# VH-VL binders against q5vz03: the designs that were tried, part 25

Target 1, 156 residues: q5vz03
Amino acid sequence: MVDILGERHLVTCKGATVEAEAALQNKVVALYFAAARCAPSRDFTPLLCDFYTALVAEARRPAPFEVVFVSADGSSQEMLDFMRELHGAWLALPFHDPYRHELRKRYNVTAIPKLVIVKQNGEVITNKGRKQIRERGLACFQDWVEAADIFQNFSV
Below, E stands for the ipSAE of ESMFold2; O stands for the ipSAE of OpenDDE; V2 stands for 0.75 times the mean of E and O plus 0.25 times the DockQ between their complexes.

## First folded at step 9 (VH-VL; framework fv_ixekizumab)

Design h5 (at its last look DockQ between E and O 0.89; V2 from the best seeds 0.68)
Fold by OpenDDE, look of step 9:
Structure h5 (fold): chain C 156 residues (1-156), chain A 120 residues (1-120), chain B 112 residues (1-112)
Amino acid sequence: as target 1 above (156 residues)
Amino acid sequence: QVQLVQSGAEVKKPGSSVKVSCKASGGTFSSYAIHWVRQAPGQGLEWMGEIIPIFGTADYNQRFKGRVTITADESTSTAYMELSSLRSEDTAVYYCARDSPEGDWAFDIWGQGTLVTVSS
Amino acid sequence: DIVMTQTPLSLSVTPGQPASISCRSSQSLLYSDGETYLHWYLQKPGQSPQLLIYEVSNRFSGVPDRFSGSGSGTDFTLKISRVEAEDVGVYYCMQSTEWPYTFGQGTKLEIK
């Protein structure tokens, strides 16, 4: 199975480098397209942070879930500031990685913030991650896990 | 409420170029794609291309064979569509439209349209 | 390119009577995310197009409930349960499942 990010490296909010393949293995991946100067992004990011925290940080078992931030910020510094200010402890594609543009095109992102939920192989589960989180909260994650065919006994 | 206001009517000679503007007001500009759609007199709608201002990259209908250039200025919340090598068949009303936050890849807000007349 | 074909191209309806417009695509509009990106617009005389239905069956904000959309795959229908004078104009279906986005020819609705 070819990972959506292949042999790429991701970064944490603390600047640490993480191998995408290892980090995303057997997980539902949320590609988060956003920017600090986008007001709707700033409004949604805290909600996503709460969602992420509930699944990954507070659960007895770590949820098979990861967020990969794909920045539309104007600079690396702006991206970093945005992550530090409002983001959860999820991963990001480096600002200077040209794959940011490829991902945007691949998933036909025409508006931000956009949360595309995908399998590890890049297959789309839903383009409406933002809507589903807002309307259903943690309840939507079960649907994502089922769609991803991840064999894990996970309960929120 | 968000509005798209386009520049005024144009009269152009064949072979020349036209640049139409679309200014957004009352909301976020950079975060939504702006599309251009034209309509020849008495005819249907034709999609020309789109740009997401914050990304700065445009996509085009290849039918126009490189004659269309779409740009955006975030500082003025204005999108532009330039059509070069104008022909009589390019006579049409040109619309800008915004990508909808409710329905993905649907156009929820439209400009008032700009008539471009190409005549010798 | 995906070809969108509307039928009929024109119809005249008595106020209060129902109307139905068909839109057929040359290929399936089902996208990889399981959604179908077929939309309906209305262009009233002398005006810009306006969104009526998005993603086959969702009414856009402010659109009366007498408008409904249905369909799947390659066959779609817009229905107006009770046509009113304000419904006069040209209706367009549009697909945004695949680049480039394409429109139907339009259906002109007139009142008898």
Scores: ipSAE 0.608, ipTM 0.884, lowest interface PAE 1.0, mean pLDDT 93
Fold by ESMFold2, look of step 9:
Structure h5 (fold): chain C 156 residues (1-156), chain A 120 residues (1-120), chain B 112 residues (1-112)
Amino acid sequence: as target 1 above (156 residues)
Amino acid sequence: QVQLVQSGAEVKKPGSSVKVSCKASGGTFSSYAIHWVRQAPGQGLEWMGEIIPIFGTADYNQRFKGRVTITADESTSTAYMELSSLRSEDTAVYYCARDSPEGDWAFDIWGQGTLVTVSS
Amino acid sequence: DIVMTQTPLSLSVTPGQPASISCRSSQSLLYSDGETYLHWYLQKPGQSPQLLIYEVSNRFSGVPDRFSGSGSGTDFTLKISRVEAEDVGVYYCMQSTEWPYTFGQGTKLEIK
């Protein structure tokens, strides 16, 4: 993760901070670009929450998967309210971290919501995470983990 | 029905500037990039740059070397493209277009085009 | 910049016959995610361009099934299985794999 997040800090919806590398090492990482005022973001976020819950929060063996929310919200309060209302127990870049714009440019995110699935080195596995979850459900994670070569024994 | 409606045709002198507007209606504005593409008479299409209103950032084709400025106003659902130091070669129809939710980095909705004529 | 070259530049087709338009890029359009961001547009006379095919082979919503796209790497083809009068216009390929986005020079399709 040093290629895209380094020793940067991430936050939980309860306000705790974690170091990005420690939280994301040896995982498939989904970068989630979204905003509370965007209706399609509000429509998709619960589906992503169900996906994350099934793979990580309530799985008998949690999948090596993490979501990092990259907010396009207009204020820190708007971002926090969005996370508390609709998000799963994943992580986010802090609202005031200007790196949100660097990530947008790096991955050429031109529309939201957008779910970009990346390897540990920041290389893109797919730009179509939203579509794949909608069309294939949990099965799409198998393709992501195979592309990442992280865990050979993973199952849900 | 999503529409992009552009400002009317303009006639400009060399060395001046033009600002073309692109107003979105019938759909979301802030969540999709607005691109600017021009077409000189009898010629093909040339991408000029983009703005992603919800991120508040613009990116440009470097061939215009700082002559183009793209902005957006979420409150009026309007994007703008300003081209400065106009030359006769800038005579063209200028289109705005929106990123498609169907495919990454393709344009599904186009404005009607704005003819800009640069003449002495 | 990636140069996009279309052939032919002009095409006359009798109604009901097939048409084929080629687009060649100066470098591979394969992106790191394994997808290829090559798109096709039609600009009918007096109109703005309209999206036909995205990402090589996917028909955009509402586009008739007589339109199809194929190809990979640097070589791409748009086919119309049976040309209709409403298909008249200029066809453009576009790549968006990298900045700046670039278009082919266009292929004018006419009915003869």
Scores: ipSAE 0.623, ipTM 0.853, lowest interface PAE 1.7, mean pLDDT 90
ESMFold2 (binder alone), look of step 9: mean pLDDT 92; pTM 0.945

Design h6 (at its last look DockQ between E and O 0.80; V2 from the best seeds 0.00; counts 0 for: pae E 2.4 > 2)
Fold by OpenDDE, look of step 9:
Structure h6 (fold): chain C 156 residues (1-156), chain A 120 residues (1-120), chain B 112 residues (1-112)
Amino acid sequence: as target 1 above (156 residues)
Amino acid sequence: QVQLVQSGAEVKKPGSSVKVSCKASGGTFSSYAIHWVRQAPGQGLEWMGEIIPIFGTADYNQRFKGRVTITADESTSTAYMELSSLRSEDTAVYYCARDSYEGDWAFDIWGQGTLVTVSS
Amino acid sequence: DIVMTQTPLSLSVTPGQPASISCRSSQSLLYSDGETYLHWYLQKPGQSPQLLIYEVSNRFSGVPDRFSGSGSGTDFTLKISRVEAEDVGVYYCMQSTEWPYTFGQGTKLEIK
């Protein structure tokens, strides 16, 4: 299976480099398009953080879930500050990685914040991750896992 | 409430260019795509292109063959559509419209329209 | 480009009677996410278009429940259960499944 990010490297908010293929293996991937200077992004990011924390950080059995931040910030520093301030412990595509623009185009991002839920191979599960989290909370993740056809048995 | 307010009517000669503005208020301008749609007199709607200000990149309907340029100024919350090499067939009402936040790729807010008349 | 074909192009309806508008696309509007991005707009006389229905069957905010949308694949329908005077205008279907976005020819609704 071809990973959506292939041989790309992702980064943490601390600057650590992570191989995308390893990090996203057998996981539901949430591509998060956002920017610090956008009020709606700032409003939603904490909600996403709580969602992520509940599934991955605090769960007895971490859910097969990862967020990849695709920044629309104006600079690398703005992106970093945004991640440090409001983001969860998820991953990000490096600011200077031109693949940011390709991802935006591929998934037809026409408004931010946008949360596109995809399989590891890049196939879209839903373009309405943000809406589903807002309306259904953790309950929407079961649908994502089912759609992703991940072997791991997960329950909220 | 987000509103889109466009510039006033224009009268242009063939071969000239026109630049229509669309100013947004009441929301986060940079975070949503602005689309341009035109309507010739008594005719239907035609999509011209779009821009997401925060990304700065515009997409165009290729039928215009490079005559359309869409830009955005985040500092003034204003999008622009410039159409060059004007022809009589370009006479139309030009609309700007906002892409929704719900991922449905629909236009939920429209400007009032700008009439551009091309005549010799 | 996806061609959108509306029928009829015009209709005259007695107030209180139902109306139905068809929209056909030259190819399936089903997107990879399983959703169908077919929308309906109304342009009232002298006004800008306004969103009525998004994604086939969802009424936009403030749209009366007498409006309904249905369909799948390439065939879609907008229905008005009881036409009112305020419903006069031109109705357009639009697809945003594929670039470039394209509109139907429009259907002009008049009151008898």
Scores: ipSAE 0.716, ipTM 0.908, lowest interface PAE 0.8, mean pLDDT 93
Fold by ESMFold2, look of step 9:
Structure h6 (fold): chain C 156 residues (1-156), chain A 120 residues (1-120), chain B 112 residues (1-112)
Amino acid sequence: as target 1 above (156 residues)
Amino acid sequence: QVQLVQSGAEVKKPGSSVKVSCKASGGTFSSYAIHWVRQAPGQGLEWMGEIIPIFGTADYNQRFKGRVTITADESTSTAYMELSSLRSEDTAVYYCARDSYEGDWAFDIWGQGTLVTVSS
Amino acid sequence: DIVMTQTPLSLSVTPGQPASISCRSSQSLLYSDGETYLHWYLQKPGQSPQLLIYEVSNRFSGVPDRFSGSGSGTDFTLKISRVEAEDVGVYYCMQSTEWPYTFGQGTKLEIK
């Protein structure tokens, strides 16, 4: 589990909370920086949803993959509406958690949408997650999991 | 398509301030960092700083620390750069530029430039 | 600050001939994600700079394929396979691996 999220709670689109440590342990983690008012975010989010659904939600053997949405929305309601409308069944930092800003700074996010693929220790596997999904589809996950320091035989 | 249109040329006295505007049209504004780059006559390019409108944060080249303020207004799709305590060596063309969609941390769209002349 | 050094500073080329511009950085431009954030711009006479190559070797949309970039670490090259009259201007490399972003001093390309 990466220290960057280890003591925090994450939320679902219904407002349920989960412990970040339990939810993310032994997984490839994608940090998804986006906002509802950003047209490119609205264009990409369905592609990420399809990608996540195929790997995790509808897979015969779910991949060790999780998405954490880091919202740049202007209000909690705008964030929740965005998640309900377009997101997959992944997780998010709570809107009021100021750590959203710390993550943006840590990964030098200067444009959104941005999908940063990270190891358990917070090191970047790639800043090009958006591009790789568009160009290679599901195949790009194999490169991510090979670079990650996780066990292939997982359960969470 | 997307364009960055800057305010017109200015002539200023030493010790004064100048504020240059950069208005985005034809596309998204808030999602991309807006950078400021200057070019003294016959010289190369110098990065001054950036603002990321959707995050509301600015970062500066330390060589301009204390003299440059960069801001953005999402409602008007306009970024601003203000340079204070002007000196003759601040005579330059000031460009705004947008962070690239295709790559990371490159500038894909540039404004037309604003000439600021500092003359006593 | 990372110092970016271009050579040559000026270059005269007969039309149809190749051109090559070198850019050296004072330290490696390899970022922790395994990518290298070295970019090339062209400033044509009287115009704003325009992006040619991003991240070492990727041509920006609309840039002719006679432009190519290469290199790694601290040494980078922009090549033009056949120079045309419209290629006249000043070429700049820029690094964005580390704050502050820095540019090379420029290479002026002229037609003989």
Scores: ipSAE 0.503, ipTM 0.821, lowest interface PAE 2.4, mean pLDDT 89
ESMFold2 (binder alone), look of step 9: mean pLDDT 91; pTM 0.944

## First folded at step 10 (VH-VL; framework fv_ixekizumab)

Design i1 (at its last look DockQ between E and O 0.88; V2 from the best seeds 0.84)
Fold by OpenDDE, look of step 10:
Parts: C-alpha cells; structure tokens; sequence
Structure i1 (fold): chain C 156 residues (1-156), chain A 120 residues (1-120), chain B 112 residues (1-112)
C-alpha cells in the first residue's frame, strides 16, 4: 500500500525534517489546508490545536493521529509565522514542495480552512473534519479511528 | 451582510470580449471559491468555471474551449470572468456565486447577475 | 459530463397542496468520502438562484421546513409539503460530485 505522502519529507515549526512514511505510520492523518491571512483559518487553528494536544496527551505512544499542514500562505516565512503563532506541534508539507499544489487538487479543496481526514494511503475518511471537530469535539476521533482500521489501543 | 455585487449590463459585438466583475463583501474573500454560472434567455443554468482566490487557480468547463478566463484580486475582493470570441449564443445573464460555507461544493451566495448581449 | 434530468419540467399546484420534483443523474453521485453532492436551488421570477437544499437532504439556513430533499445514487427528490405563493419559480438540481458541475433543466412551479 502506497502512502499519500510516501517518499516525502515533512517539517516541524522548528525547521526539523521528518520522513513522512515513518511519521505517519499507522495513524489517522488530517490534511489541514489553511492560510494565516484568512480569518476563518485563524479562528479554527486554535481549536484544532486543542484537539490535537488532547489526543496526543491521552494516547499511548505513538499517538494514532497526525496533522499535516498544507499551507496556502503567500510565502515560506508567512507559513512559518502562522505555525509558530497558532499551530500545534504537528507537521507540515514544506512550502516549496510542489506536492502542496497536487494535494489541493487531489482533494478538490475549494474553501479553507479545510480538514480532510484520510487513511495513510490517502483514502478519504471524511472531508468534514472541521465541522466534526466543532460539533463533536474529541468524540469524532473514535469514528475516524474505526474507519481507518488501524491497530491502536485508543479510547476517548 | 454577505453579498456579491456584479458589474452592469454589457452589449457586445460578435468576436469581441467581455469582462464581468464580482465584488464580494461581508466575508473573507480569499477563503471561498467563486464560481461563474450563466443562463441564456429562457434557458437553464450552465457552470462555466471557478477560482479559489487564495490559491489563484481557476478551473474551467472545457465546453468553452479556452474562451473563458477567471481571475481574482484579493486586494479588492473582486473576481472577474472574461469571455472572448463572443457569439450570439453567449447572450445570457452571467452569475457569480460563492462556494458554500455550510455545505461542500454548493453555492450559497449569488450575485445579482449581469446581462451580456451579443448582437451585430 | 454527468447529465441531470428533472421531471416534470413544469407543474401547477394549488396552494396548500404538496409538490414533488424528481432529479436523475446519468451516473452515481456518491463521492469517495461517502457523501452525495446533489443540491437544489430555487430561482424566483426576476431573481438570482438561491440555495434550498445541499447534499441531498440538508436545508440551507432560513429555508422553511416545508422543503425536504431525499434520494441516493442516481435518483433524488425535492418535496414541498404545502406549496405557498412564494414558492413560485424554477427549481434546479445540481451535482458537484464530478467536474464539470452540471444542472438539471429546471422545473417551473406555478400556482393554480
């Protein structure tokens, strides 16, 4: 099974490089499309941060969840500033990675912020991650885990 | 309030081009795609294309064979649709519409429409 | 392109009576995420289209509960439980499951 981000390198807000295949193994992956200059993104990002932190803190290592930020920012610096200001300790596709544009096309993103929940192979679990987090909080994650069919001992 | 306001009616000759504007207000313009839909007199609706302002990328209905150009100016919160090589069959009311906030890939806010008349 | 076919193309309804409009797609509108992106619009006389129902059965904000949507796969229905004078106009179904987005021919609703 080919990973959606296989062979790619991701980055942290501190500039560290991480191999996507290793980082996303056996996890529910949330592709987060957002931009700093968009008010809706700035409003939702803190909620996502709380959601992410809660899951990581409560989960047995490794956490069964990871967010991959796919920036719609205008520059690498703008993206970095956004990550440092409001994002959780999740990963991001490098700004200059052309796969950023391919992912936007692949998942038909027509509005941001958008949170697409996917399996490791890129199969969509739900396009409505943002809505589900806002309406149900942590309760929605159990559904994602079940849909992803990953081997994790996690309970909300 | 959220609204889209379009430019005024146009009268054009065959072979010429028309550029219709759509100014958005009441929401974050860059965050939502703007679609263009036209309606010939007494006819139904036809999707022409869309642009996502934040990305600056547009997608088109290939039925227009490259005659349509959709652009967006984030600084003015305005989207544009240019149709070239105009024909009499292009006579229609042209609408801009916003990608839905509640649902995915639906149009929740529409402009008032712009009549474009193509005649010799 | 996905062809959307509405029936009937016109109907005349007595106020207070129900109305039903069918929309059929040439292929399934089920998307890979498990959702179905079929929407309904109303275009009142001399006005722009307005969203009524999104994703088969969700009423858009401000839409009266007299309106309901249902269906799956290739067959969809818009129902009005009690037609009112303000419901006059042309109803369109639209699919956004596949590019390009396509509309039905429209159904003109008139009052008897």
Amino acid sequence: as target 1 above (156 residues)
Amino acid sequence: QVQLVQSGAEVKKPGSSVKVSCKASGYTFSSYAIHWVRQAPGQGLEWMGEIIPIYGEADYNQRFKGRVTITADESTSTAYMELSSLRSEDTAVYYCARDSEEGDWAFDIWGQGTLVTVSS
Amino acid sequence: DIVMTQTPLSLSVTPGQPASISCRSSQSLLYSDGETYLHWYLQKPGQSPQLLIYEVSNRFSGVPDRFSGSGSGTDFTLKISRVEAEDVGVYYCMQSTQWPYTFGQGTKLEIK
Scores: ipSAE 0.889, ipTM 0.941, lowest interface PAE 0.5, mean pLDDT 95
Fold by ESMFold2, look of step 10:
Structure i1 (fold): chain C 156 residues (1-156), chain A 120 residues (1-120), chain B 112 residues (1-112)
Amino acid sequence: as target 1 above (156 residues)
Amino acid sequence: QVQLVQSGAEVKKPGSSVKVSCKASGYTFSSYAIHWVRQAPGQGLEWMGEIIPIYGEADYNQRFKGRVTITADESTSTAYMELSSLRSEDTAVYYCARDSEEGDWAFDIWGQGTLVTVSS
Amino acid sequence: DIVMTQTPLSLSVTPGQPASISCRSSQSLLYSDGETYLHWYLQKPGQSPQLLIYEVSNRFSGVPDRFSGSGSGTDFTLKISRVEAEDVGVYYCMQSTQWPYTFGQGTKLEIK
């Protein structure tokens, strides 16, 4: 993640801070661009939550997968309320981190919600994460992890 | 149902400015970029720039940067394009278009176009 | 800027016959995600452009099956298997792989 998030800190919906590198190393990372006041974002977020929960939060063998919410919300409270109401147990860029806007430009996000699946070096695996989850459910993760070039020591 | 409706035709003198509006209805305006594309009479299409209303950020074709300002008002679901220091070669139909729901970075809904005529 | 070149710039087609329009880009339109952001639009007389094909070969909803797109890299083709009177207008290819987005010059389709 050094190429796109470097030494930044990420937050949970409860306000805990983690270092991006430690939290994201050796994982498939999904950058989730969304906002609370946008109906399409509110419609998709529960589906992403179910997806994440099945792969990571409630799995016996948690998948090497993490979501980083990149909020387009207008205030920190709006962002936090959205995360607490609808999001899974994933991470976010802090509201006041201007890098939220730099990531939008880097990945040319022109509509939200957008789920961009990236490798450790920030290279795009797919811009169509939302569509793939909707159409294929959990099966799409296998394609992402195969493309991600992450190390799976002693995995089947 | 889903529509982009633009303001009416305008006649302008060289050196003046024009501001074209583009009102969206039938979808979540803030979620999708609005692009501006112009077409000189009998000519092809030129992309001028975009705004993503939820971010409040405009991105411009460098060819027009410095003369064009693109804005959006979420409360009225309306995007605006203002072109300043008008020249006769700016005579064109100006379209707004929405970022596509199907696929990425294509334009699926277009406004009806606004003719701007610049004459001395 | 990526230059998009369409050929032919004009064509006349007898109803029921096929038509083919080529679009060539000055550099590859393959994006880092493995997708190609090449799109086709039709502007019917007196109307705004309308999306026909997105991302090379995907037909936009409501577009008849007689329209198809193909190609890769720098060379792309729009085909109409059987031209109908309603297909008259100017066809544009557009790339959005790189800013600024650019269009081809247009291909005017007429019925003869």
Scores: ipSAE 0.780, ipTM 0.900, lowest interface PAE 1.0, mean pLDDT 91
ESMFold2 (binder alone), look of step 10: mean pLDDT 93; pTM 0.953

Design i2 (at its last look DockQ between E and O 0.82; V2 from the best seeds 0.75)
Fold by ESMFold2, look of step 10:
Structure i2 (fold): chain C 156 residues (1-156), chain A 120 residues (1-120), chain B 112 residues (1-112)
Amino acid sequence: as target 1 above (156 residues)
Amino acid sequence: QVQLVQSGAEVKKPGSSVKVSCKASGYTFSSYAIHWVRQAPGQGLEWMGEIIPIFGEADYNQRFKGRVTITADESTSTAYMELSSLRSEDTAVYYCARDSESGDWAFDIWGQGTLVTVSS
Amino acid sequence: DIVMTQTPLSLSVTPGQPASISCRSSQSLLYSDGETYLHWYLQKPGQSPQLLIYEVSNRFSGVPDRFSGSGSGTDFTLKISRVEAEDVGVYYCMQSTQWPYTFGQGTKLEIK
């Protein structure tokens, strides 16, 4: 992620900040483009939350997986309300960081919700993360982690 | 019933501007990009650019650099394409199209087209 | 820009016979995610284009199974197993792997 996020900071839904490089090192990263006022985003977010919770938050051995929410909400309050209502315990790009729009352009995100699975360096593993979760559930993570070269010692 | 309905035909003089509207209904307008594609008489299709309304930013084919502006109004579910400094070569049918729900970066719903004629 | 070249530019087909349209790109359409963003549209006379095939081989909703797409890399084909009168129009391939999105020049299908 260092290549595309530089030394940016990410935030939690409680407002804590973390360095992107440290938080994302040696992990499969899912860039999650969504907004609260869009019904398809509200429909998918709980499914992503269940997926993340099973792999990371409540796993005996947390998978090397992180979600970075890239908000298309109209205000920081809408973004925070959305995260607190429906999101899992993952990270987000700060609302006021204009890089939200640069990430949309880099990954050519033309519809939301969109889940882009990337390597640490920002290279795309798949643009079909939402579809794969819906069709294969947790099994799709095996393919992602193998593509990211962080496969060893992983168990779910 | 998912639909894109465009504004009516226009006749313009060289050097002027045209603004074509594209009103969406039957789906969540803000969630899907609107693309603009033109077709000169008897010719093929040319992609002009896109906007995803919720982000409020457009991406353009650079061959139209500086002449095209694409905007969206979420409150009216309407996208707009404005082409300035019109030339006779800009005579074409202008289409709006929605980014596909089923696949990525394809266009699944098209407007009926708007003929813009640029004539001295 | 990726140049898309269709052959033939015009095709006259007896109803019930097969048809095949080729689309070649100036560079690979394989995207870094392992997908290929090559799509096919039909523009019937006097109408807007309509999506037939997305991502090489997936038929769009409501498209008859006599239409099929195939190919990889730079070479793609649209096939119609048995042409019907309603298949008349101009067929376009489009790539969206890279900005700007580009179309082939079109293949006009007509009945003879």
Scores: ipSAE 0.675, ipTM 0.866, lowest interface PAE 1.3, mean pLDDT 90
Fold by OpenDDE, look of step 10:
Structure i2 (fold): chain C 156 residues (1-156), chain A 120 residues (1-120), chain B 112 residues (1-112)
Amino acid sequence: as target 1 above (156 residues)
Amino acid sequence: QVQLVQSGAEVKKPGSSVKVSCKASGYTFSSYAIHWVRQAPGQGLEWMGEIIPIFGEADYNQRFKGRVTITADESTSTAYMELSSLRSEDTAVYYCARDSESGDWAFDIWGQGTLVTVSS
Amino acid sequence: DIVMTQTPLSLSVTPGQPASISCRSSQSLLYSDGETYLHWYLQKPGQSPQLLIYEVSNRFSGVPDRFSGSGSGTDFTLKISRVEAEDVGVYYCMQSTQWPYTFGQGTKLEIK
């Protein structure tokens, strides 16, 4: 089974490099398409941050969840500033990684912010991650985990 | 108020090109795809293509054989659809429409339409 | 391309009576995420199309509850429980499960 991010390297808001394969192992992956200059992205990102931090804080480690930011920003610096300002401690595809465009196409992203929940192999669990988080909070994660077949009876 | 306002009617000769504009207001223009749909007189709707302004990339209905070019100007919140090598059968009302996450991959806001008449 | 076929292409309804429009797709509209991206639009005379139903059964904002959508896979239905004069126009189904997006031929609804 091929990992959707394969042998790609991800980055933190601190600039650290992380191997995607290792970082996303046995996790539900949320691909977050957003941009700093888009008001809707700026509005949702804090909510996602709360969701992420609550999930990581309450879950038995390691948390079976990771966010991978796929930036639609205009520059690397803009992306970085966005991450530093509003993002949680999750990962991002490097700005100059052309895979950003491929992912956007692959998941038919026609509006941002968009939160696509996927298995590690890239199979879509739901395209409505944003909506589900807004409506159900942490309760939606149980469904994602079950769909991903990672853990049974996961409790947050 | 969210709205799309299109440019006025056009009369074109066969072989020429037409460029229709769609100015958006009331929302974050860059965040939502703009679709183009046309409707020949007395006929149904035909999807032409779409662009996501922030990405600057467009997708097209291949049935147009590369005659369609869709662009977006974020600075003016305006999307454009240019159709080249015009034919009489291209006579239609051309609509721009917004893609909304509220109804995923559905068009929730439409422009008023632009009549393009192609005649010799 | 996915072909969308509507039936009937026209119908005349007495006010207060129900109406039903069918939309069939040439292939399943079930997407990989478990959702079905079949939508309904109404184009009133002299106007732009307007969204009625999205994703099979969800009424768009402002749409009266007398409109309902149902279906799955390749067969979908738009129902109007009590047709009113303002419902006159052409109804279109559209799929956005696969590129390119495609519309049905349209169903013209008239009042008797």
Scores: ipSAE 0.781, ipTM 0.919, lowest interface PAE 0.7, mean pLDDT 94
ESMFold2 (binder alone), look of step 10: mean pLDDT 93; pTM 0.951

